# Designs tried in a protein design chat: VH-VL binders against q9y8t7. Part 37

Target 1, 261 residues: q9y8t7
Amino acid sequence: MRDSFLQKAIASAKDRTSLLEEIAGNCSPKPGRPSLSSSIREWVYRVGGAVIAEYKRCSPSAGAISTLDPVSYVQATRDASAAYSVLTEPNWFCGSIELIPYFARYKPVLAKDFIVSETQIRIAACMGASAALLIMEALTPRELQELAAAASRYGVEVLVETPDASHAVEASRLAPGSIIGVNSRDLKTLRVDYEAMLREVSKAREQLPGEVILVAESGIDSPDKALKAFKAGAQAILVGTAFMKNPQLREKILAELLQIP
Short names: E, the ipSAE of ESMFold2; O, the ipSAE of OpenDDE; V2, 0.75 times the mean of E and O plus 0.25 times the DockQ between their complexes.

## First folded at step 9 (VH-VL; framework fv_zagotenemab)

Design e5 (at its last look DockQ between E and O 0.73; V2 from the best seeds 0.00; counts 0 for: pae E 2.9 > 2)
Fold by ESMFold2, look of step 9:
Parts: C-alpha cells; structure tokens; sequence
Structure e5 (fold): chain C 261 residues (1-261), chain A 123 residues (1-123), chain B 112 residues (1-112)
C-alpha cells in the first residue's frame, strides 16, 4: 500500500511534534502579534482585495523552486502584501519555524505546515506567527474543533483550508471566526483545479455570512486569475511559487484591482 | 513485464449498459493511478478521468462526470469504465493508461497504455 | 481549461528528413511547481499511444536518440532529427498538471 503525500506529511508532522513536546515543553506566545484578518480587511477596503505572499523554497513535486533569500523576498513584496504565508514544513517545502520572526517584523504571518498538535500552534506563536493553517482534509471534525480552540486560547487566528464550499461552510461552523481557504490543489494528486476552486468560492460566498473572510489558494499565477478569484467572492488570494519566480506579479495584480469600480 | 490488458471489443445498442475492464500486471497496482482516455473515430485523444485504485478516489473531466462511472477492484488489480445507458455517440476506442503521480517515474505522464477497447453503439 | 494547439496538422516528409512539431499552450505551464508537465505521445495506426518524451525533454526508456523535446512557458517542440519509416504516425502533446488533463489535437507525420 502506498501512502498519499498528505498521509506522509501528517505522519512526519506527528514525529516532528513528538520531539518538540519532550524538549520544549511550554513556551509563551509572543505578545503584540498583529491580526491577519484585520490586515486583510484593510486591504479589501483600500483596493478591493488582499494578497498573502507565500515564502516557499521547495515543493513536493518540483523540489527547489527558488534560491531567493528571505531579505530579497520581503524587499520585493512587502508594499503590496497584506500578510506573509511562511512554510515551516522542512521535508518537502524546505521551510523552518525559525523563518517566522523575520517575516513577522513586517507583516502578520500565517504559519503554514501540516498542523496536527496544539504544540505546533503554540510554538509558531512563540516565534511571532499571527495565524496558523489547519487543513480540513488532514483532520477529523473533532480534531479541527480542538485545534481551533487551542489556537483561540493562544491568541492565534486560524486559516482553515478546505476543498469545496460544503467543507468551507462546515469549517466555519466547527471553527467560528476562522478565515476560510478554498484550495485549487488536490491534496491527493497535487494537481490543480483552478476552475473548480472559483465555482466553490462563489458557492461558499453565497452560503457564508459576509464577515467570513474567504481566501483563494494555489494556481494563481496571473493578474487575470487573481481578478477572477476576487470577483468570485474571495477577499484574499494566497500566492506562492508565482511570487517566488516573478515578484513583479504583485504590481500587476494591484493595477488590475485599481480598475475595479 | 508491466502491462495493462483491456477487455475485448463490444458491439451494443443504444440504451444498453456496458462495463469494460483494464487489468494491470507486473507492478504494484495500487501504487499508480488508472487513467481513461477516449478516442472517437478519426479524432484525437480525450482525457475522461482517473482513479486511485487503492481507495477508489476518482476525478472526472467535467463532460464525462455523470455520463460514465470509473471504478476499481484492487483485489484483482482491475479498473473499470461503465455506462448505464449507451448512446450512439459513445462509439469510440477507449484506452486505459497507468498514471504516474508526484513521486513516480514520468511524473504525471501516462507511461503504460492498454491496447484499447473498441465500443460500437449502433441501432 | 488549458488548450494545447498543435501545428502543423499534417506534416508530409520523406525518410531521412527532419521533423519539427509544435505544441502551444493557452497558458504558461511553468507557473506553480517549477516543473513543466508537458508530455509527448506517438500513436501508430491501429495501435495504442506510447510515451515518447515526459516533462518537455526527457526521453522515456527505449526511445531512440533521434527524438528530442524542448520548449518552455507556452511553446514546446518535438523534433525527430532523421525520420525512419517506423516514425510515420500521429504525435500528441499532453499536459498532466492542471485539471482537466488535456491533449493537443495531434500532428500526423506521413510519407510524402
């Protein structure tokens, strides 16, 4: 039997967390962490949409994506970004939790990993993260509720990544107050289904209260795709590899947003 | 020897049901996806959908969703394509292929193909 | 959905000649993961397709050196440096990364 990428990532996350629970024990979330949701709302008010810029050095399918260092990346992206998504998963994404403090100096940070334990959330907050990713497909409903409750206790917002509108509605119910992501990437195949993501964002927008922030994730590599995601009802987009390879994309997205009435 | 062997040619009438098969051998059947591809007479290749035979997770091309059913029985290393009610426009050659995924050779390529099953639907 | 446009539709050549087949994508195939999942298949009359080239330029096992692939972004090329009698067939490009998976319309390479 061959395990899926998601199954392997979950198992690895449990192993990584078990050691941390033994040696780190307790740490306190860093005070004064800014709000991810407030930053997104500010950008939506100002220009009609928000960009979460993802720092991702590797991916499972591509390996190394870019040699762009964190300093150069921030210099190229900070003026047009509402927040940073920082990969902390080391094995397939070449991430590190130690990257969080640098990015957190400039913008709210979403710690992006396969989160299976509240220890991961606490440690991300100790490093300065404002929010943590919860992948709905990686968690039972009870686990999602428990991790969201833990995040709330640590003053950490959550972005719940979901595959479709029905899961987005359920995630909002299970984790009230969370930011909801709709991901164009199939976590079993790692292929992208951008058109399905747009349809599901539209459906989710219709079924969710207006105050729920929707984020379109993956597959956004052009201003046209960004504009379509915002028009479908997303308040924010999460852009990774495209920004790692083409930082100028951010100005082009901003220019398109300024043309919206 | 890695191979996919498909069931034989079918001649059917409109409204009849049909289930064609694709049997894998010489490799770990549950370690790869099975892809289905249609080729209408005189036309090119069209991706119909895919299945992970380990857990039966499926993806369909939008126009085939609801028109065909893709399934698998991993205990006998076999995938299936089936219709509940055939139409004359279903006349085509149908191929199965082994789909590689993110950590397999060929990386999202169809590296092994079945010989094809000709389905003819006529009144 | 990503449309792959192959040209020419038919290429009439003699054995020994160089064949150049084009595949153009409606969108860049480089944007997300750093790999380009553009593949080439050969289909001889009455036979199933077979994989020739995967990820733009990698020959599959057993494919002769006369076959090569190149390209990036939206423009991709399959080259057969010296046509052999067994190379007269239809050639398809395919992208395997974005749902739905799509094939080009094919280029028929035929004997002149």
Amino acid sequence: as target 1 above (261 residues)
Amino acid sequence: EVQLVQSGAEVKKPGESLKISCKGSGYSFTSYWIEWVRQMPGKGLEWMGEIDPDDSYTKYEKNFKGQVTISADKSISTAYLQWSSLKASDTAMYYCARGTYWDSSGEYAFDIWGQGTLVTVSS
Amino acid sequence: EIVLTQSPGTLSLSPGERATLSCRSSQSLEFDEGNTYLHWYQQKPGQAPRLLIYKVSNRDSGIPDRFSGSGSGTDFTLTISRLEPEDFAVYYCMQGYHYPLTFGGGTKVEIK
Scores: ipSAE 0.461, ipTM 0.800, lowest interface PAE 2.9, mean pLDDT 89
Fold by OpenDDE, look of step 9:
Structure e5 (fold): chain C 261 residues (1-261), chain A 123 residues (1-123), chain B 112 residues (1-112)
Amino acid sequence: as target 1 above (261 residues)
Amino acid sequence: EVQLVQSGAEVKKPGESLKISCKGSGYSFTSYWIEWVRQMPGKGLEWMGEIDPDDSYTKYEKNFKGQVTISADKSISTAYLQWSSLKASDTAMYYCARGTYWDSSGEYAFDIWGQGTLVTVSS
Amino acid sequence: EIVLTQSPGTLSLSPGERATLSCRSSQSLEFDEGNTYLHWYQQKPGQAPRLLIYKVSNRDSGIPDRFSGSGSGTDFTLTISRLEPEDFAVYYCMQGYHYPLTFGGGTKVEIK
């Protein structure tokens, strides 16, 4: 097949990195950024689960672009979200690193991009990101290790996105202390497999150390699906498209969590 | 002309193995997924699984996982569906189809279909 | 899995009449920032299925304008404004975004 989306996205990220290096000269990571992991743990303790609300304006497929502005999004999601995931990839997701500072005013921010360089992590930190996404399928084990280490140096936590339980376990070994995510989305087809994700989350939870935060990524579009993810062993869920379409969904999820005996 | 041509009808006995084929022509074979769909006699369409012919990446519907094997040989633009041991319940029409991809208008539809291969399994 | 329910199971009509076919989804099919990957296929007797409508309302190449699709969320409709003799067939809806990919049970449009 032609280059997959992931391959194209990585290539684009590499190209952008060179440009970012030109502007990174005066960049210094901001101190005192809130912890993503701490926030998640707090919400788990308080209500039994954490919601990471993702702000995503576009998707790789042709179609509608969300016009929901960041202010309206925050107003709708702030009280029921542990953190924000902010898409910074500009080509397919219409994201920008410039979005991070705004969201960072309210919650820990996960900078979500196709990160392939230390420069990207540094800049994210400078913008106020608490964490950065590393996609396991986009990186060699060595690259993953190196980028995780770099993140640590900048005081940035890492969420490693993985396709399944086996990779989740490996990711935890390669990047100790990282938050582990299991993605419902097939990165080749970009189709979603929610049931597979649940199975893999459950398997991952059985194998990962108890202190490792496990995140179910994407595929959540109802309170029921959210609860199932938590029951499967996820401490947090990352919800994107569903929240962009209906930000009030987070309230419904929270309401359901609070009713769990 | 863009087309998928499937192998001919098969008459088999329970326990026998079978491999049917689907050959693409008129387009870049590795640029599209191949989808397999079962249609039992007088019944509807059932998605079985899919394959990326370029690297042989496969996905299966859960009821077909382990029951059949989907493969491809991109050198001859051909996809395969095979059984190690046929059952009477495998009697059906089997279609291959071209699955559109996200960068192909992002449709995720099956826009080209083979003519079907009838598989009859009886003692 | 996403279950697609088509109704009616059989639709008996005469040439020239309007046909309305329904496909209901067990959950919303609006994905990926507003895209809805609900498709319609036509299968004539003894033939392979043929793509008719993609993404709710787009006619595939060569499909006559008497065919139209509409709907959103969980409810979708295929309309044949004026049935031609060649339109009597079985019609399937399909969602192509969530694994496993699923088809509706089909609606048979038969001649009255």
Scores: ipSAE 0.809, ipTM 0.907, lowest interface PAE 0.5, mean pLDDT 93
ESMFold2 (binder alone), look of step 9: mean pLDDT 91; pTM 0.943

Design e6 (at its last look DockQ between E and O 0.77; V2 from the best seeds 0.74)
Fold by OpenDDE, look of step 9:
Structure e6 (fold): chain C 261 residues (1-261), chain A 123 residues (1-123), chain B 112 residues (1-112)
Amino acid sequence: as target 1 above (261 residues)
Amino acid sequence: EVQLVQSGAEVKKPGESLKISCKGSGYSFTSYWIEWVRQMPGKGLEWMGEIDPDDSYTKYEKNFKGQVTISADKSISTAYLQWSSLKASDTAMYYCARGTYWDSSPEYAFDIWGQGTLVTVSS
Amino acid sequence: EIVLTQSPGTLSLSPGERATLSCRSSQSLEWDEGNTYLHWYQQKPGQAPRLLIYKVSNRDSGIPDRFSGSGSGTDFTLTISRLEPEDFAVYYCMQGYHYPLTFGGGTKVEIK
């Protein structure tokens, strides 16, 4: 049996958790972290949509995506982004938990990893993360509930990544108050299905309570695609590789948003 | 030798059901995807869908979703493409191919092809 | 969906000549997580397609060095430096990363 990427990533995360537990004793969540949800809502109010700019140095298929350093990335994206998504997974994404403090100086930070333990959430909070990613397909419903509850205890918001509208609705029930994301990436094949994402975002928006923040995740590489995601019902979009390759794309997206009457 | 062997040519009438097969050999059948591609007479290649034989996860092109069913039996290293009710417009050559994964070389390509199954649907 | 447009539809050449085939994408393939999963397939009459080039410029196993691929973004090219008699066939480009997976319309390389 071939192990899927997700299985490998989860296994790695479990291993890392053990290491994190050794240093968890010195961890204290930082107070006064800005809210991801509040930031998104503010941007929605101001310009009609929020952009979460993802800092991702590597990917499983591409290896190194960009050599763009965090400073240059922030300089290019800060004024036009509601938040930062920071990859902390080290093996496939060349991420680090130590990146969070830097980005947290400027915007709310979503700690993006394969989170399978409370320890990971606690450490993220200690580093200054405003939110943590939970991947629904990587967790049982019970695990999702438990981790969401843990996040709450640490003052960390949760973005639950889901594959479709039905799961989005379920996620909102399992983790009340969470931000819901719909991923354009098929986690089985790791291919991208942007059109499917749009459909599912629309369906999700029709079913979710109005107060639930809906995020379209990945698959966006143009202002046009960004606008379509917003029109589909997403309050925010999460953009990774495209911004790593061309950080100025964010400004172009903002410019288009501002032109919408 | 790594190969995909497809079932023989089919001659059918509209309304009839059909199930054609694609058998893999020479490699771990569950380690690669099976892709189905249609080629109508004198036309180009069209991706229909794919299946992971390991767990039968499937993905369809929208025009083929609900029109055909892709399945697999990993115990005999065989994938299937089936119609519940054939139409004349289903007349075509159907290829199965081995779809490589993200961690394979080459990535996300169809590196092995079956010989094709000609399906003719006529009254 | 990503539409791949191949040109020309037919290319008539003689053995020994250089063949240049174009594949244009309706959108950039550059954003595919740092890779471009644009592939080329060869299909001879009465035969199944065969993988020729993968990821823009990599020859598959057993493919002669007279075949080469290049390009970026939306424009890709397959080049046959010196056509051999066995090279007269239809060539398809394909993108293998965005659903739905799509092929170009094909270019037929025929003998002049």
Scores: ipSAE 0.862, ipTM 0.935, lowest interface PAE 0.5, mean pLDDT 94
Fold by ESMFold2, look of step 9:
Structure e6 (fold): chain C 261 residues (1-261), chain A 123 residues (1-123), chain B 112 residues (1-112)
Amino acid sequence: as target 1 above (261 residues)
Amino acid sequence: EVQLVQSGAEVKKPGESLKISCKGSGYSFTSYWIEWVRQMPGKGLEWMGEIDPDDSYTKYEKNFKGQVTISADKSISTAYLQWSSLKASDTAMYYCARGTYWDSSPEYAFDIWGQGTLVTVSS
Amino acid sequence: EIVLTQSPGTLSLSPGERATLSCRSSQSLEWDEGNTYLHWYQQKPGQAPRLLIYKVSNRDSGIPDRFSGSGSGTDFTLTISRLEPEDFAVYYCMQGYHYPLTFGGGTKVEIK
């Protein structure tokens, strides 16, 4: 039977993590890691929205993609970014946990991977990550709760990625205090549904308390799309490498954000 | 030989139900999506929706959602398109096509098409 | 929704002539994932569509080399370098990556 991309990614993550549980040792999260949520709230207060800049060297659908080395990427993007989303998944995204320190010294880092064990969260925090991604569609409700609780014990914030508003509300209940993402990418087909994402962000904003940080993910490839996501109720957007490397698009988003009431 | 074979032409009256079929052969049926495309008389092609026949996960174009039902029976390598109550405006040619995945060339294209099923709805 | 606008609507040519078909997208198809999933299909009279070109410029298996595709961003072109009698058909572009999947309105290539 053919496994979906998500099924393959979870199986790979379990293989990677099984060995990690044997050899992880007792490393402790780095002290003084900045708060992802605090950075997002600061940017929302100051300019009306926050940008999480994604560092991704490959993708499943495109293979290798053009991006700078980590040091150059940070130099080009740090003044416009509230945080970095760093892919650590090695097989389809060409990532590594060793990338985290290059970003964490400058901004809060979201470790972006297929997280299936608390060992992955602890090790990301040992490398300096401030937050970890949990994919609601990859986890049972019990697993989501347990991983979120583990993240809390390590002082790691959680971004829970969800496909729609009803799941966003459920995720907020299952993992109180987490940042909630609405993803425009269908994890089964890897296709993008930006208009559906906008509708679901708006619905989620209506149903979630104002203090819950809502992030719009994927498909945001123009200033117009970024502004529509903020207007729909997202406090942050997650934008890809090619978008962040384009100074015209980056500067236009910032200029237009300053006009949002 | 890889192919999709659709059920024969249908002549129906408004209000009647209809279920047309698309049978795949010569390949692993559950390894690809099935796409449905409408072509109204004298008009172009319209994507209606798709199904993963492995688990019956479906996506619909917004104007077809609630108007048709897409389903599959993987045990006989067959996908279906059905109406609970046909309208005259449903008169069209209906194609099924095989949709490829992100890791299969030609990526995200419709590489194999059925021959089409003509549905005529008239009083 | 991504709208694909094809031009001309009809192209009347003789065998041996070059055909140039345009497909314009309402928004850029250059996504941060690095690929452009813009495809071309041929539909001969009374037949189902068939895939000609995928991802802008790649010919599908068995497609003659007189068919070529090009373009980027919002502008895409299908070229038939020398028309054969069997090439008189309707040609559609399609984008396969952003929901909903959409086709252009078609260009009919007919014999003069």
Scores: ipSAE 0.607, ipTM 0.837, lowest interface PAE 1.8, mean pLDDT 89
ESMFold2 (binder alone), look of step 9: mean pLDDT 90; pTM 0.938

Design e7 (at its last look DockQ between E and O 0.81; V2 from the best seeds 0.75)
Fold by ESMFold2, look of step 9:
Structure e7 (fold): chain C 261 residues (1-261), chain A 123 residues (1-123), chain B 112 residues (1-112)
Amino acid sequence: as target 1 above (261 residues)
Amino acid sequence: EVQLVQSGAEVKKPGESLKISCKGSGYSFTSYWIEWVRQMPGKGLEWMGEIDPDDSYTKYEKNFKGQVTISADKSISTAYLQWSSLKASDTAMYYCARGTYWDSSPEYAFDIWGQGTLVTVSS
Amino acid sequence: EIVLTQSPGTLSLSPGERATLSCRSSQSLEFDEGYTYLHWYQQKPGQAPRLLIYKVSNRDSGIPDRFSGSGSGTDFTLTISRLEPEDFAVYYCMQGYHYPLTFGGGTKVEIK
């Protein structure tokens, strides 16, 4: 039977975590980590929207997509970014947990990986991460609840990535207080449906309490798409490949945000 | 030899049901998607939807969703396109094609096509 | 959805001539994977389409080297350097990455 990319990534994450638990011991989360949710809310209040800038060296299909060092990337992006999303998955995204400190000094960091154990969350916090990604489609409801509870014990916020509005509402119930993402990428096919994502963000905003932070993910590669996502009800957008290929696009998107009624 | 073989031409009346088939051979049927494409008389190609035969995960183009059903039976390496009530406007050639994944060259392309099934719906 | 506009609608040429077919996308096809999943298909009368070119410029197995593809962003081209009698057909571009998957309207290459 063929495994989907998600299934392969989950299996790899379990193997990586088992070894990491044996080697890393019981490190303590770094004190004084800034709040991802607070940074997003500050940008929303001041500017009308927030940008989470993703640092990604490779992708599954393309291999290397950009080779900026972390310092250069931060210099190009920090003044216009509410937070960083840092890929820590080594096999397909060329990431590492050791990348986190380069970003955490400047902004809240979302550790982006296929998280399947609380050890991954603890170690990300040891390196300075403020939040961790939980992929709803990768976890049973019980696993999601358990990992969210573990994140809370380590003082780590959670972004729960979901495929649509109904899952977004369920994720909010299963992991109260979490940040909720709606992803335009189909995790089975890796194809993107931006227009469906806009509709699902709008539906989710209508059904979720106003205090729930909603993030639009993937497929946002132009200022027009960014503005539409914010107008649909997202408080933040997560942009990766567009920033890695053209860091100045972040400034263009920010300029367009200042035009929102 | 890798091939997709479709069921034969159909002549139907409006309101009748129809199920046409697409049988794969010469490759691992559950390792690829099956795509469905409509070509109306004298017109271009339209993507209708797709199915992963391994678990029946489907995607539909919005105007075909609810109008047709895409299904598969992996035990006999066969995908299906089905109407519960045909309309005259369903008169067209219907192709199945093998869809590739992001990690299999030629990536995201339709690399093998069935011969087509002509469906004619007339009063 | 991404609209692919092919031009011209019909291209009347003689064998041995060079054919240049255009496909324009309503949005950039440069996606976060770094590749552009723009493909070209050939359809002869009464036959199923066949894949010619994938990811802009890669010939599929068994496709003659007189077929080439180029382009980026929103503007893509299929070139047949020297038309053979068997090349008179309809050619479609397709994008395979953004849902819904879409085809161009086609360019008919006919003998004149």
Scores: ipSAE 0.601, ipTM 0.830, lowest interface PAE 1.7, mean pLDDT 89
Fold by OpenDDE, look of step 9:
Structure e7 (fold): chain C 261 residues (1-261), chain A 123 residues (1-123), chain B 112 residues (1-112)
Amino acid sequence: as target 1 above (261 residues)
Amino acid sequence: EVQLVQSGAEVKKPGESLKISCKGSGYSFTSYWIEWVRQMPGKGLEWMGEIDPDDSYTKYEKNFKGQVTISADKSISTAYLQWSSLKASDTAMYYCARGTYWDSSPEYAFDIWGQGTLVTVSS
Amino acid sequence: EIVLTQSPGTLSLSPGERATLSCRSSQSLEFDEGYTYLHWYQQKPGQAPRLLIYKVSNRDSGIPDRFSGSGSGTDFTLTISRLEPEDFAVYYCMQGYHYPLTFGGGTKVEIK
C-alpha cells in the first residue's frame, strides 16, 4: 500500500514535533501580534478583498518553485498584501519556522505547516505568527477542536483548511471564530481544481454566518481568477506559486479590485 | 509485463445497464490510478474520471459525474466503468489507462493503456 | 477548464519529411509550479493511445529520438525530425495537472 502524501507529511510533522518539544520550554508567545482577521476585514472594507501572499519555496510535485529571497518578496508584495502565509514545513516545501519573524515585521503571518500538536502552535506563536493553519483532512474532529483551543490560549488565530462547503460548515462549528479556507488543491492527487473551489466557496458563503471569514486558497494565477474568487464569496485569497514566480501580480490584482464599483 | 486488459466489446440497447472492466497485471495495482477515457467514433480523447484503487477515491469530469460510476476491486486488480441506463450517445470506445502519481515517473501521465472496449448502443 | 488547441488538424507529409505539431493552451501551464505537465500521445489506427512525450520534452521509454517536444507557457510543439512509415497516426496533447484533465483535439499525420 502506497502512503498518501498527507500521511507522509503528518508522519514527518509528528517527528518534528518531538524535536520541537525539546526547545519549547525556552520560548514564550510574543504579545501584541497583529490580527489576521482584522487585517482581512480592513482590506475588504477598503478595496473589497484581501490578498494573503504566500511564501513557498518548494512543493512536493514541483520541487523548487523559485529562488526569490524573502527580502525581495516582501519588497514586491508588502504594499498590496493583507498578510503573509509562510510555509514552515521543511521536507516538502523547503520552509522554516525561522522565516516567520522576518515576515511578521511587516504583516500578520499565517504559519502554514502540517500541524498535529500544540507544540507546533506554541512555537509558531513564539516566532511571531498571528495565525496557524489547521488542515481538516489531517485531523479528527476532536483534534481540530483541541488544537483550535490551544491556539486561542496562545493568542493565535486559526485558519481551517477544508476541501468543500460541507466541511467548511463543520469546521466553523468545531472551531468557532476560526477563519475558514477552501483549498483548490486536491490533497489526494495534489492536482488543482480551481473551478471546484469556486463552486464550493459559493456554497460555503451561502451557509456560513456572515461574520465568518472565507478564504479561497491557491489555484489563482491571474487577476481574473482572483476577481472570480471574490465574486464567489471569498473575503480573501491565498496566492502562493503565482506570487513566487511573479510577485507583481499582486499589484495587478489590486488594480482590478479598485476598478470594481 | 505491465498491462491493462479490458473486457470485450458490448452491444446494448438504450436503457440497458452495463459494466465493463479493466484488469491490471505486472505491477502494484494500488500504487497507480486508473483513468477512464472516452473516444467517440471518429473523435478525440475525453477524460471521464479516475479512481485510486487502494481506497476507491474517485474524481469525475463534470459531464460524466452522475452519468457513470467508476469503481475498483483491488483484490483482483480490476477497475470498472458502469452505466445504469445507456443512451445511444454513449456509443464509443472506452479506454482505461494507468495514471501515474506525483511521485512516479513520469508524473501525472497515462503511461499504460488498455486495448479499449467498444460499446455500441442502438435500438 | 483548460482548453488545448492543436494545429493543424491534418498534416499531410511524405516519409523522411519533418513534422511540426502545435498545441496551444487557453492559459499558461507554467503556473504549475516547477514543472509543466503537458504530455503527447500517439494513436495509430485501430490502436490505443501511447505515451510519447511527458512534461513537454521527455521521451517515454522506447520512444525513438526522432520524436522531440518543446515549449513553455501556452505554446508547445511536438517535432518528428524524419517521418517513418509507422509514424503516421493521430497525435494528442494533454495536460495532467488541472482538473478536469484535458486533451487537445488531435493532429492527424497522414501520408501525402
Scores: ipSAE 0.857, ipTM 0.932, lowest interface PAE 0.5, mean pLDDT 94
ESMFold2 (binder alone), look of step 9: mean pLDDT 92; pTM 0.953

